# Ledger of designs, part 276: VHH binders against o75319

Target 1, 181 residues: o75319
Amino acid sequence: GNHIPERWKDYLPVGQRMPGTRFIAFKVPLQKSFEKKLAPEECFSPLDLFNKIREQNEELGLIIDLTYTQRYYKPEDLPETVPYLKIFTVGHQVPDDETIFKFKHAVNGFLKENKDNDKLIGVHCTHGLNRTGYLICRYLIDVEGVRPDDAIELFNRCRGHCLERQNYIEDLQNGPIRKNW

## First folded at step 17 (VHH; framework vhh_h_nbbcii10_fgla)

Design z218
Fold by OpenDDE, second read of step 18:
Structure z218 (fold): chain B 181 residues (1-181), chain A 125 residues (1-125)
Amino acid sequence: as target 1 above (181 residues)
Amino acid sequence: QVQLVESGGGLVQPGGSLRLSCAASGFTFSYDRSYALGWFRQAPGQGLEAVAAISGSGGSTYYADSVKGRFTISRDNSKNTLYLQMNSLRAEDTAVYYCAAKWPLLDSSSEYDYWGQGTLVTVSS
């Protein structure tokens, strides 16, 4: 259906680039069919996403969609020049090792192929916060060797909202490093 | 889990044509655009050879020199199926042909993540 996700309106549409990384997080953009249920100022479409990214003088090179549904927007709503990856990720639960690996693999592949530019990896779930924050932080911790608290603080600051799920935070702070290959 | 199932192999005379199909499941072409799909082949007594590859967006293709101008790789998002149109077939094209998927798209190397069981193509008079 076209119901607005719970609390979707409560979150900033787009965060800031995470300094020292190629990551930017945002909440899920909604296709046009959702607009009738939103005030004009609440609307956030795929087009709006790219406009907001442009306003930050940035460019998206990859979009990773972590939502567990396909009802929010279509890949066809995005420019063909921007790769789109769907990684179905269950909410509220710490992502499994396969999901973590898929995410890391995608990021590493992108970085390998985009060494000559500064395009961003856009990551989103429904709110662009918990699943998104966990996987980004998991990558920074496991692959880049960032201290967990530093990764979390960096994400929170740049997203403009803090990770909310204690199980995610706990796993990031005290959980084991996951296999990178 | 990703599964690839090839079909369309068979016996054909030199100069003939054949179209191979690879039905993909476990991922959706339209929703996973940063992938690569490829065809490989292994002739009797030979190693695995990359034949053709295509990006998820369809904007990039690769062909082995031995098949350029004769083979065409394509995909149909509506059917979630990869194709290999083979024209002007030669005896040296005889091989088991494999469909493969790689995610994310990096290059056209033979190190793909998922493989089909293969379909036999025999070119003989």
Scores: ipSAE 0.008, ipTM 0.304, lowest interface PAE 9.3, mean pLDDT 90
Fold by ESMFold2-Fast, scan of step 17:
Structure z218 (fold): chain B 181 residues (1-181), chain A 125 residues (1-125)
Amino acid sequence: as target 1 above (181 residues)
Amino acid sequence: QVQLVESGGGLVQPGGSLRLSCAASGFTFSYDRSYALGWFRQAPGQGLEAVAAISGSGGSTYYADSVKGRFTISRDNSKNTLYLQMNSLRAEDTAVYYCAAKWPLLDSSSEYDYWGQGTLVTVSS
């Protein structure tokens, strides 16, 4: 399937590193087969992702793919030096506690193994906005003790787009802190 | 919540048969809106391949050329379960098999499909 994801063109390809963290958010890269449906300035392949990260003087150490599909690009399209982790999450629904725990565990493991470098954790869903922003903010709130509004504002500013799903925002602001296991 | 759980995978010899099941919860197969149910697979070092699909109404089916005549997709609305009957299995059928649903509760975007976690099928002597 070479169909461009709905609203994908509406979002900036990659945000900026979130200061004080190891996170950077971006929209899903699309493999070469999708480029027939895109103008040159709209293309955002896995290669384009790494070029844009490098242009910011940053380096990826892990990619966490939150999409519920494997059709947009393959792990083989990524450099061998960058680990890839798939966490299947459905759109529109607030991720469940098991998914939140898996995300937290992956982030904690990366940080423990990368204490001696400054490599980033790249996180994406389809648009790099709602599921991505929710899980990053959930991590900052639950693990790092950041105030919900501060986490959301930091993500919005660095991503260049505001979280859109009201149920996600409401859960972050008023939901319980998740102490998984 | 919508959930899909696969079962029935395992080790089988070439020429053998397996029946995969996909139990759905959080929605029913009797919903009268456009949706689709299907099976996908991913072999080691390969991309995701569509294997078979059945429409939400049960009126149409699709099969990949590699499995036509050997695999049969079906559904049981009373059990809210999707099946894949796999006959005459070959070594190249070795893969993780996923069930998936595209549901009107989600956007028309293919990215918002519900997927199971997968079940491994190994065909070897």
Scores: ipSAE 0.000, ipTM 0.141, lowest interface PAE 14.9, mean pLDDT 83

Design z219
Fold by OpenDDE, second read of step 18:
Structure z219 (fold): chain B 181 residues (1-181), chain A 125 residues (1-125)
Amino acid sequence: as target 1 above (181 residues)
Amino acid sequence: QVQLVESGGGLVQPGGSLRLSCAASGFTFSYDRSYALGWFRQAPGQGLEAVAAISGSGGSTYYADSVKGRFTISRDNSKNTLYLQMNSLRAEDTAVYYCAAKFPFYDSRSEYDYWGQGTLVTVSS
């Protein structure tokens, strides 16, 4: 049950804040039980996440977890002051309309309640890349009116890795706008 | 998806105690922290009244002035169940009690998006 996700070590732990947005993407942090299978420099725990965010002079205001499992870490590993939202999102396929809707609602709710601060929305899946990138870009495109290519480029640049899945890219570039509310 | 089912209502004498339960499904107390759970009540001929609420983290609670010191809201994560312990019950506590869930990221006219069917509490001698 505590096996390291495939290719997890290949991705940067935390991206950069996306300019003009409140988004930051990162790979899934792993709880302490995983450390036995990692070199010290490979470890990335919930604590490490917050330390890295702090090093960027940022603060997390919300964590959206898109993984389809609960084995990586527990909400109890996070500060109580940071809301945690789980949106079970199946990998490899384009998220369904319900998932997209849930994500958008979460983001909009956060922005509505956090107008007086500059806290970030931390989003992650397993690698913090494909599912994460799709939903962030989907939001930017559908809600903020950003051009698809601009959204993708912005995400890729800030995450430090490019979206890999063609079906996600294709849907973002040519797919229909999804219902926002 | 999210469902709330109240239980524990009934007839009780003034000064008595009753514990209401709200079984929640569609979300997990321990793995979802971006929510609030609340108890509401509606007495005959009266409007809906907020009774008590608890944050997803469990660190914050709210009580109406009318029930402070008498009612206690709590949760059991292992059972995914919300409770309302009602002590020193009064005739004016007679109402249908509702369990509700609020997810901050959902917009609702009443702020709480999910409601149970309610359970009747009657306080009478």
Scores: ipSAE 0.015, ipTM 0.347, lowest interface PAE 7.9, mean pLDDT 91
Fold by ESMFold2-Fast, scan of step 17:
Structure z219 (fold): chain B 181 residues (1-181), chain A 125 residues (1-125)
Amino acid sequence: as target 1 above (181 residues)
Amino acid sequence: QVQLVESGGGLVQPGGSLRLSCAASGFTFSYDRSYALGWFRQAPGQGLEAVAAISGSGGSTYYADSVKGRFTISRDNSKNTLYLQMNSLRAEDTAVYYCAAKFPFYDSRSEYDYWGQGTLVTVSS
């Protein structure tokens, strides 16, 4: 099984940088073994990801992989100069506090080490939408003090697709701020 | 050059306590630096075992099941020193203890590439 994830073709490969932040969201890249099942214009490998980021005049400095699997691509498919963080997250449920804090800690650590450049934090789950959008928006709300509706609107506009999971949207709008250690 | 130097090992009776220290030079454990710090041990004739770890700014801790509730990892950024407080020591805790550092902590591909020389802990009556 090199099964293409359900609905993966329905989403744009890469969004745009979220202005005022270092975030960019995308769907999961698929290693070359998946390309037999894809038309040339549908291919989105790790190499394709970096090419598309470059086409936007941007540079990746960190990739955060939120998928619960390792089957889509291997970390060794990425340049050795770009850190790769795996945070295993289950779809459908709001990420727990431990996951939220791991994400925040990684983002804060990256920003401290990269204060003198403009490199981006790339975040993806399978579709680059629900888990990805939740954690990015949660960071903007909790750490940067962005209003929930503004964070969600910014993510939706830059990703090119709207957050779909009502429980995620509800938690962002009305849930508690996670102000832990 | 990055250096880690362990101290505090020795001979203790079962049920006793020891505090290990790891002094770092060549880099800092400050909250502005993205290091992960850990303690590992190797018992005679056994492989290397992860004991405890503390991430970057002190944001999270890990403990092996064999030491959870007995050992406490901490750090003092002003002294650039990592500690392991070991309580209720058992004969099975006899090992050479190593401190180690990983940079950056947010890269899953990074390994603990910076190691001390180790300090021997012997738990015996």
Scores: ipSAE 0.660, ipTM 0.885, lowest interface PAE 0.8, mean pLDDT 90

Design z22
Fold by ESMFold2-Fast, scan of step 17:
Structure z22 (fold): chain B 181 residues (1-181), chain A 125 residues (1-125)
Amino acid sequence: as target 1 above (181 residues)
Amino acid sequence: QVQLVESGGGLVQPGGSLRLSCAASGFTFEYDRSYALGWFRQAPGQGLEAVAAISGSGGSTYYADSVKGRFTISRDNSKNTLYLQMNSLRAEDTAVYYCAAKYPWLDSRSEYDYWGQGTLVTVSS
């Protein structure tokens, strides 16, 4: 029962798959009860998410929800065939090491269990931009050995919006590699 | 059908050690890494407490603050068995210990729906 997230309408609902990875980023889906506050072309429910992924000829195998709230949609409304992982992540602050390692372990576990398919890891926060982009880029840098600027460029291009938080960008470019396996 | 059977409980003096075992059937640790495995306990007159867990991929472990540094969770894929090595036991560790499995481990909606029947551990002088 509260309002549409600030600036939520300013962002594309779903990005493109990041080439060479299993990642796709999107903004938070909003359950049907929010649609009374939205024009038809602005609606982006959990069902709309799956329809848009399918329109790209992709399939979700995991959703990682980084929002610090559960008010936007009910996980129980998602298909039982697609795992839903909640990692409560505070906005504005660079995610702590515990959050980073939870994200990395979930991604590695998914990839190991899904070697025989091409299903995607869908990652979202409120706008699918700062927390989402940070954790995906952190994974690419720390685990895949991608150069920070290349990871950021790839995310920005595929998401269709550039990472906005300077502290996140600074940490990705100049921060330490978080190594814990 | 998923089944979990605990063993290894018993009476031990404070400062002693016990190793609990949990034999799993109906899935294999080696191939079915979508299961998270854990140990829970229930002390007399208390609620259920999570003790230790190991993720489906084996990439992470969890320990309750009350047992951290004293207990070690491990698994043997060849024996399809989960272990809890309990060292430096205290009277407060007296409880029925349950082995549990969660499927799929990557799903926050899933619960520990598969439970053993429990094994009693009594720590007393």
Scores: ipSAE 0.317, ipTM 0.713, lowest interface PAE 3.0, mean pLDDT 90
Fold by OpenDDE, second read of step 18:
Structure z22 (fold): chain B 181 residues (1-181), chain A 125 residues (1-125)
Amino acid sequence: as target 1 above (181 residues)
Amino acid sequence: QVQLVESGGGLVQPGGSLRLSCAASGFTFEYDRSYALGWFRQAPGQGLEAVAAISGSGGSTYYADSVKGRFTISRDNSKNTLYLQMNSLRAEDTAVYYCAAKYPWLDSRSEYDYWGQGTLVTVSS
């Protein structure tokens, strides 16, 4: 249905670009049908997402949706010029190797084909925090060779909220590097 | 996990028609615009040949010169199924046909990420 996700209102709608990367994280935008349950200032639609990105003088080149449902918004709500990738990702548990691989593959493909521009990879789950933060950090650690603590700090600072799940943090800090394609 | 399952292959006479299906799972056509879908074929003793492709949005299509005007690639989002309508079939169309999926930012000649098991099409009088 059109239930507002729990704690959704508690998080900043859009983070900042992560310096040295093409990543930006945000919470899930909600389609128009959710607006009746929100105060005007609480609304965050796909349109609002693009407006906020524009206000930062940035442009989205790809959206990666990590939510495990399709009820929040439709791909049709996004411009056709912006690719949309759905990676169904279960909450609260460390993503499996297949999910990590899919994410890395998508990011690498985007970067390969977008060397001539500065468009961003927008990543979101429900809150744009835990699943989103884990996969972004996992990429930075495994592919870019970033120190785990540095990756986590960078994400937290730019998102405006800190990763909350200890299992994610622990895996990033002490877990094995996952296989790259 | 992404899975592709082809069906619809069989024996057909020259000039006949056949429609292949590729049932996709692990992603949805409606909610994933970042997959390109394609048909490939391998004739006996020959290499893999690209036949047709369609973008994730469905807005762009590609056909090999050998099948242009005879084959049509399409998809049904409600069924999460890719199709290849083959008309005016020729003996040289005899091959195992594969469906495949890849991310859109890879060129058409890049290796696809996921493949079906294939379905045999035999065109013979």
Scores: ipSAE 0.007, ipTM 0.304, lowest interface PAE 9.8, mean pLDDT 90

Design z220
Fold by ESMFold2-Fast, scan of step 17:
Structure z220 (fold): chain B 181 residues (1-181), chain A 125 residues (1-125)
Amino acid sequence: as target 1 above (181 residues)
Amino acid sequence: QVQLVESGGGLVQPGGSLRLSCAASGFTFSYDRSWALGWFRQAPGQGLEAVAAISGSGGSTYYADSVKGRFTISRDNSKNTLYLQMNSLRAEDTAVYYCAAKLPWLDSSSEYDYWGQGTLVTVSS
């Protein structure tokens, strides 16, 4: 269907780069067929995504799509020069260890292959908030040794919206470090 | 690869019964990980009709008036499978049956996001 995701209009399209990291978070881009339901200022297509990243003087080197659907846009809607990775992640429940491991592996691989540039890892779910924020913060805590509250505050500040899911926040603050790599 | 695969269709006599199954791969039907799962059908020369749905958040069910009292939707999260028990089948139940998944509230829109390929049910003597 061409229905806009619930609450999608409530969120800023693209956050800012998270300082000291290669991460930038955004909400899901919507392909042209969705634009009939949007005012011009509400549109956020794959093209709009890349334009907004350029406006921040940044460049995407990888997109990690955490949505559980491909109905919003297709990988073919992205520039061929930017790798795309799909990690199917269902909302509401804290992502399982397999999903966390896949995310960490993808990030580590990107960083190893991109030591000589400053390209960003773009991460999105539907709203670019809960699943996106959880996995980015989980990476910072488990791999980079960032304190949980600092990781969450950094994400919230740079995304421009606070993580909303209490079970995600609780897991980040008090849950175990995932060492399955 | 994310897939919904229906099975259990076939030819039955009027008044007979069939149980359709929808096996999910590449994702799970956990209570906390799915908003709704449903069955739809399309008869020859007709549009797509919603048949039954079950909520991921409490087991709340919906049935179309045409099937209420005859069909039962259920799920088994441990087997990652959605079922449709069809009793007292009628000629007008002849259709391709599709299972579909609508994802959690933060991913959801009013439409179902994933669809199976369909399984044919023919009710005929």
Scores: ipSAE 0.000, ipTM 0.140, lowest interface PAE 15.9, mean pLDDT 83
Fold by OpenDDE, second read of step 18:
Structure z220 (fold): chain B 181 residues (1-181), chain A 125 residues (1-125)
Amino acid sequence: as target 1 above (181 residues)
Amino acid sequence: QVQLVESGGGLVQPGGSLRLSCAASGFTFSYDRSWALGWFRQAPGQGLEAVAAISGSGGSTYYADSVKGRFTISRDNSKNTLYLQMNSLRAEDTAVYYCAAKLPWLDSSSEYDYWGQGTLVTVSS
């Protein structure tokens, strides 16, 4: 269906690049069929995503879609030059080790292949906040050795919204390091 | 779980044509554009040989020198199926042909992660 996700309108469409990283988080863009249910100023399409990224003088090199549905937009709505990766991620619960592993490997693969540029890894779930924030922070903590509180603070500041799920925060702060390979 | 199922193998005369199919499940071609798909073959008493590969977007293809100009790899997103069109078949093309998929999040230099059971192609007069 074309129903707008709950609270989707409450979140900023696109965050800021996370300094010292290649990450940028955003909420899920919605394909044209959703526009009839939105005010013009509320619309956020795949095209709008790229326009907003451009306005920040950035360029997307990869999109990682963490939503657990395929109804929001189609990969065909994206430029062919930007790889699209779907990692079905269940909401509200801490991602399992396999999901974390998939995410880390995707990021590492991108970084390995994109050493000669400064293109960004765009990550989104529905709101671009909880699942997105957890996996980005998990990567920073496990792979980059960032202190958990620093990772969380950095993400929150750049996304413009704070992680909301206590189980995610708790796992990031006190949970074990996950296997990186 | 990702599954690959080959079909279309059989007996064909030299100079003939055959089209192999690989039905993929557990991922979708249209939504997972980072997947790499390929065909491999193993002739009797020989090792595994890469035959052809196609990028997730379909924009890039690779062919072994031995099949270049004769074989064509393609994909149908609507059917989630990979194809290998084999023309001008030779006796040396006789082999079990395997479909393979590479996970989008793994290094492109790594081995393919998923394999079909294979389909036998026999080229003989």
Scores: ipSAE 0.018, ipTM 0.364, lowest interface PAE 6.9, mean pLDDT 90

Design z23
Fold by ESMFold2-Fast, scan of step 17:
Structure z23 (fold): chain B 181 residues (1-181), chain A 125 residues (1-125)
Amino acid sequence: as target 1 above (181 residues)
Amino acid sequence: QVQLVESGGGLVQPGGSLRLSCAASGFTFRYDRSYALGWFRQAPGQGLEAVAAISGSGGSTYYADSVKGRFTISRDNSKNTLYLQMNSLRAEDTAVYYCAAKYPWLDSRSEYDYWGQGTLVTVSS
């Protein structure tokens, strides 16, 4: 469908790079077929994503798509030079351990292959907030040893919006560390 | 589930050419760009040797020194197929050739995750 996701317009298209990391978060880009329902200043296509990242003097090296659908844009709408990884996640649920490990393995692999550059890992769900923020924070806590409240604060500040799902926040603050090596 | 099926092997004379194909299912080259794809071989009585690899996202390629300038790896996203063009074949190229996929990127010590059944290439007069 051409239906705009609920509350999609309420969120900033792209956050800022999270300092000390390779992460940048954004809301789902919408292919050109959605533009008839949007004012010019509301448009956020895959092309618009890359233009906004470039405007920040950053470069994407990987996109991780956490949505449970492919209706908003197709991977073929992205430059062939940028890897695309789809990890199907449902909204409202804390991602399971398998999903968390897939995310961590993708991030670790990217960092290994890109140690000699400063390219970013772009992560999005529908709003670029709850599932996106959860997995980024989970990585920082479990792999980088960041304190949970510090990881959440860093994400919220750089995304420009605070994590909204209390179950996600609770898991990050008090849940077990998911080890991966 | 990821499946890889090799084809195109056979008997060829020294100096000849052969093209191997690897048909992938369970993922798409167009949509799953995080996969690295490669060719490995195992000669009679020897261990596995990495021959060539191509990135899923940009066509960056790797070749073993033994095949540089003779072999070319390529992919066709529309056919979900990986190819190995082998030119100027030598007796030393005789081996079972395996197609392999690695998801996502792994470090240089990580093994490939998915493997085909192999196709035999014999270079002999």
Scores: ipSAE 0.000, ipTM 0.191, lowest interface PAE 13.2, mean pLDDT 85

Design z24
Fold by ESMFold2-Fast, scan of step 17:
Structure z24 (fold): chain B 181 residues (1-181), chain A 125 residues (1-125)
Amino acid sequence: as target 1 above (181 residues)
Amino acid sequence: QVQLVESGGGLVQPGGSLRLSCAASGFTFKYDRSYALGWFRQAPGQGLEAVAAISGSGGSTYYADSVKGRFTISRDNSKNTLYLQMNSLRAEDTAVYYCAAKYPWLDSRSEYDYWGQGTLVTVSS
C-alpha cells in the first residue's frame, strides 16, 4: 500500500547532525505515490531528504533503513553514489543483539573508509525516533563510551523529538554494554 | 543475520565450465546496494586469492588477472543470489571457492566482512 504511516506527519522530517558524531536522523521518506495523500508542505520524498541535508551544509555518505517494510520508497530513488543498507527491525521491540551488532559493524566500516571526509550516516525507521534513536544511542554508549543520559539527551536535542518508548530508554540506561561487533 | 551459502562445486575436466551460486540471506540485493559481493579461492596449502567482485548496484566489476576473459561474476536480485560462471577451466583453478560480502562498497581490495563456508572445485582428468 500507499497509506501514510500513523503519526508520520507529527514528526520533523530531518534532525540536525549530532555534534561530535557522523549521525543524522530523519523519518522515512515517502515516494511519489504517497504525494496525493499529502499537502505540498507535508511532502518528504527521497529528493526532499537530500535537499534538506544540503540546506544544512551536510552530505550523506550512507543511509541505514531500519523499517520492516520496503513499501515507502525504493533504493532506486536514492543517488547511486550513496550506499544504502537495510536492517529489518520490528517496531515497539528493543532490537536484538544480532541487529545491534550488525548496526555497529556497518557504522564502524563506514567510519574506517570515510576517515578523509565529513560525510554523514543517515539513520531512519518510520518516524526516525525510537528504533533510530535506540541504535544510534546504543552505538555511542557501547562503542564511543558516552554516558547513557548524555547520548539520549544529544539524540533528543538534535532529532527535535524525545525518545518515546520506555523499554528503549530503560535498555539504554540499565542494559548491558555489548562489545562484540 | 547475514549468511552466505555456496553451491555448484564439483569435479570438472580441463577446458570445461562450471557455475557457482551463492545464496544470500539477512540482506536483499534489490534494496541493499551498499554491499559488495565477491568470490575468493584457496588452493590446497596456499593463501586466499581474490577472484572477482561486483558492486552493490552491479555497475562495477573486478577480476583477477588470472581469470579475466574466462570467469564472469553476476547477480540476480530477484533470487538474492550471486553467480560465478567459470569457463575454460584449468588445473590451476582447483581450489575451495568462497562467497564473501563487504560493507560498504568502496574498494574491491578492502577487507570482506562476511564469508560462506566454501565449495570445492576440482579441475582434473
Scores: ipSAE 0.000, ipTM 0.167, lowest interface PAE 15.8, mean pLDDT 85

Design z25
Fold by ESMFold2-Fast, scan of step 17:
Structure z25 (fold): chain B 181 residues (1-181), chain A 125 residues (1-125)
Amino acid sequence: as target 1 above (181 residues)
Amino acid sequence: QVQLVESGGGLVQPGGSLRLSCAASGFTFGYDRSYALGWFRQAPGQGLEAVAAISGSGGSTYYADSVKGRFTISRDNSKNTLYLQMNSLRAEDTAVYYCAAKYPWLDSRSEYDYWGQGTLVTVSS
């Protein structure tokens, strides 16, 4: 399958680093086989991702891929030095506690192993918005003690797009703090 | 569910060679390069000890001094399998060998999250 994901072109490729954190969010990169369906200015390959991060004077140390598919790009398309973690996350549903735990565990492990550098944790789903924003905000709320509205505002501002799924927003604002890291 | 299954254990004479395999399911080496993978062993009457480890990110390896130069850890991402090539085997290498996985990656102070059932290696004449 070589079709472009629905609405993928509507979103900025890469957000800004979220200040006070190691997170940066982006939409899914598309391997070279997708480029025939894209104008040059629409292309966003794994190479383009790393170029855009470098243009911000940042460096990726980990990519967490939240998509429920492996069709968009392969880990082999990424530099060999950058760890890649796949957490299969179904869209539309609030991620379950097991998924939230896996995300928190991966982030905590990265931070522990990367104390002596400023490398970023790159997080993406298909659009780099709903699943991505939910898990980043959930981490900030549950682990870092950030107020829900502050976490959501920080993500929205840095991603350049607002979280769209009301059930995700509701869970972040009024859901329980999950002490599972 | 994450599962690790060891194979390749058996009886071998001193000075012989043996290759252990660890097939992983529930995660992929290629897609989950941040996973740390390792081999541990438990000899009769002894505690569990680390033998070798490999990171998913940079290909960094660790070997216990007792096996350095004799054992080689490797992975095949296309087969989702971890290997331990054991050469110049000695009677003291007799043990149950376990493969284990830890995410996001290798930390010698951290405990491994996922363990195989073990495979017995006996080095004896």
Scores: ipSAE 0.000, ipTM 0.263, lowest interface PAE 12.0, mean pLDDT 85

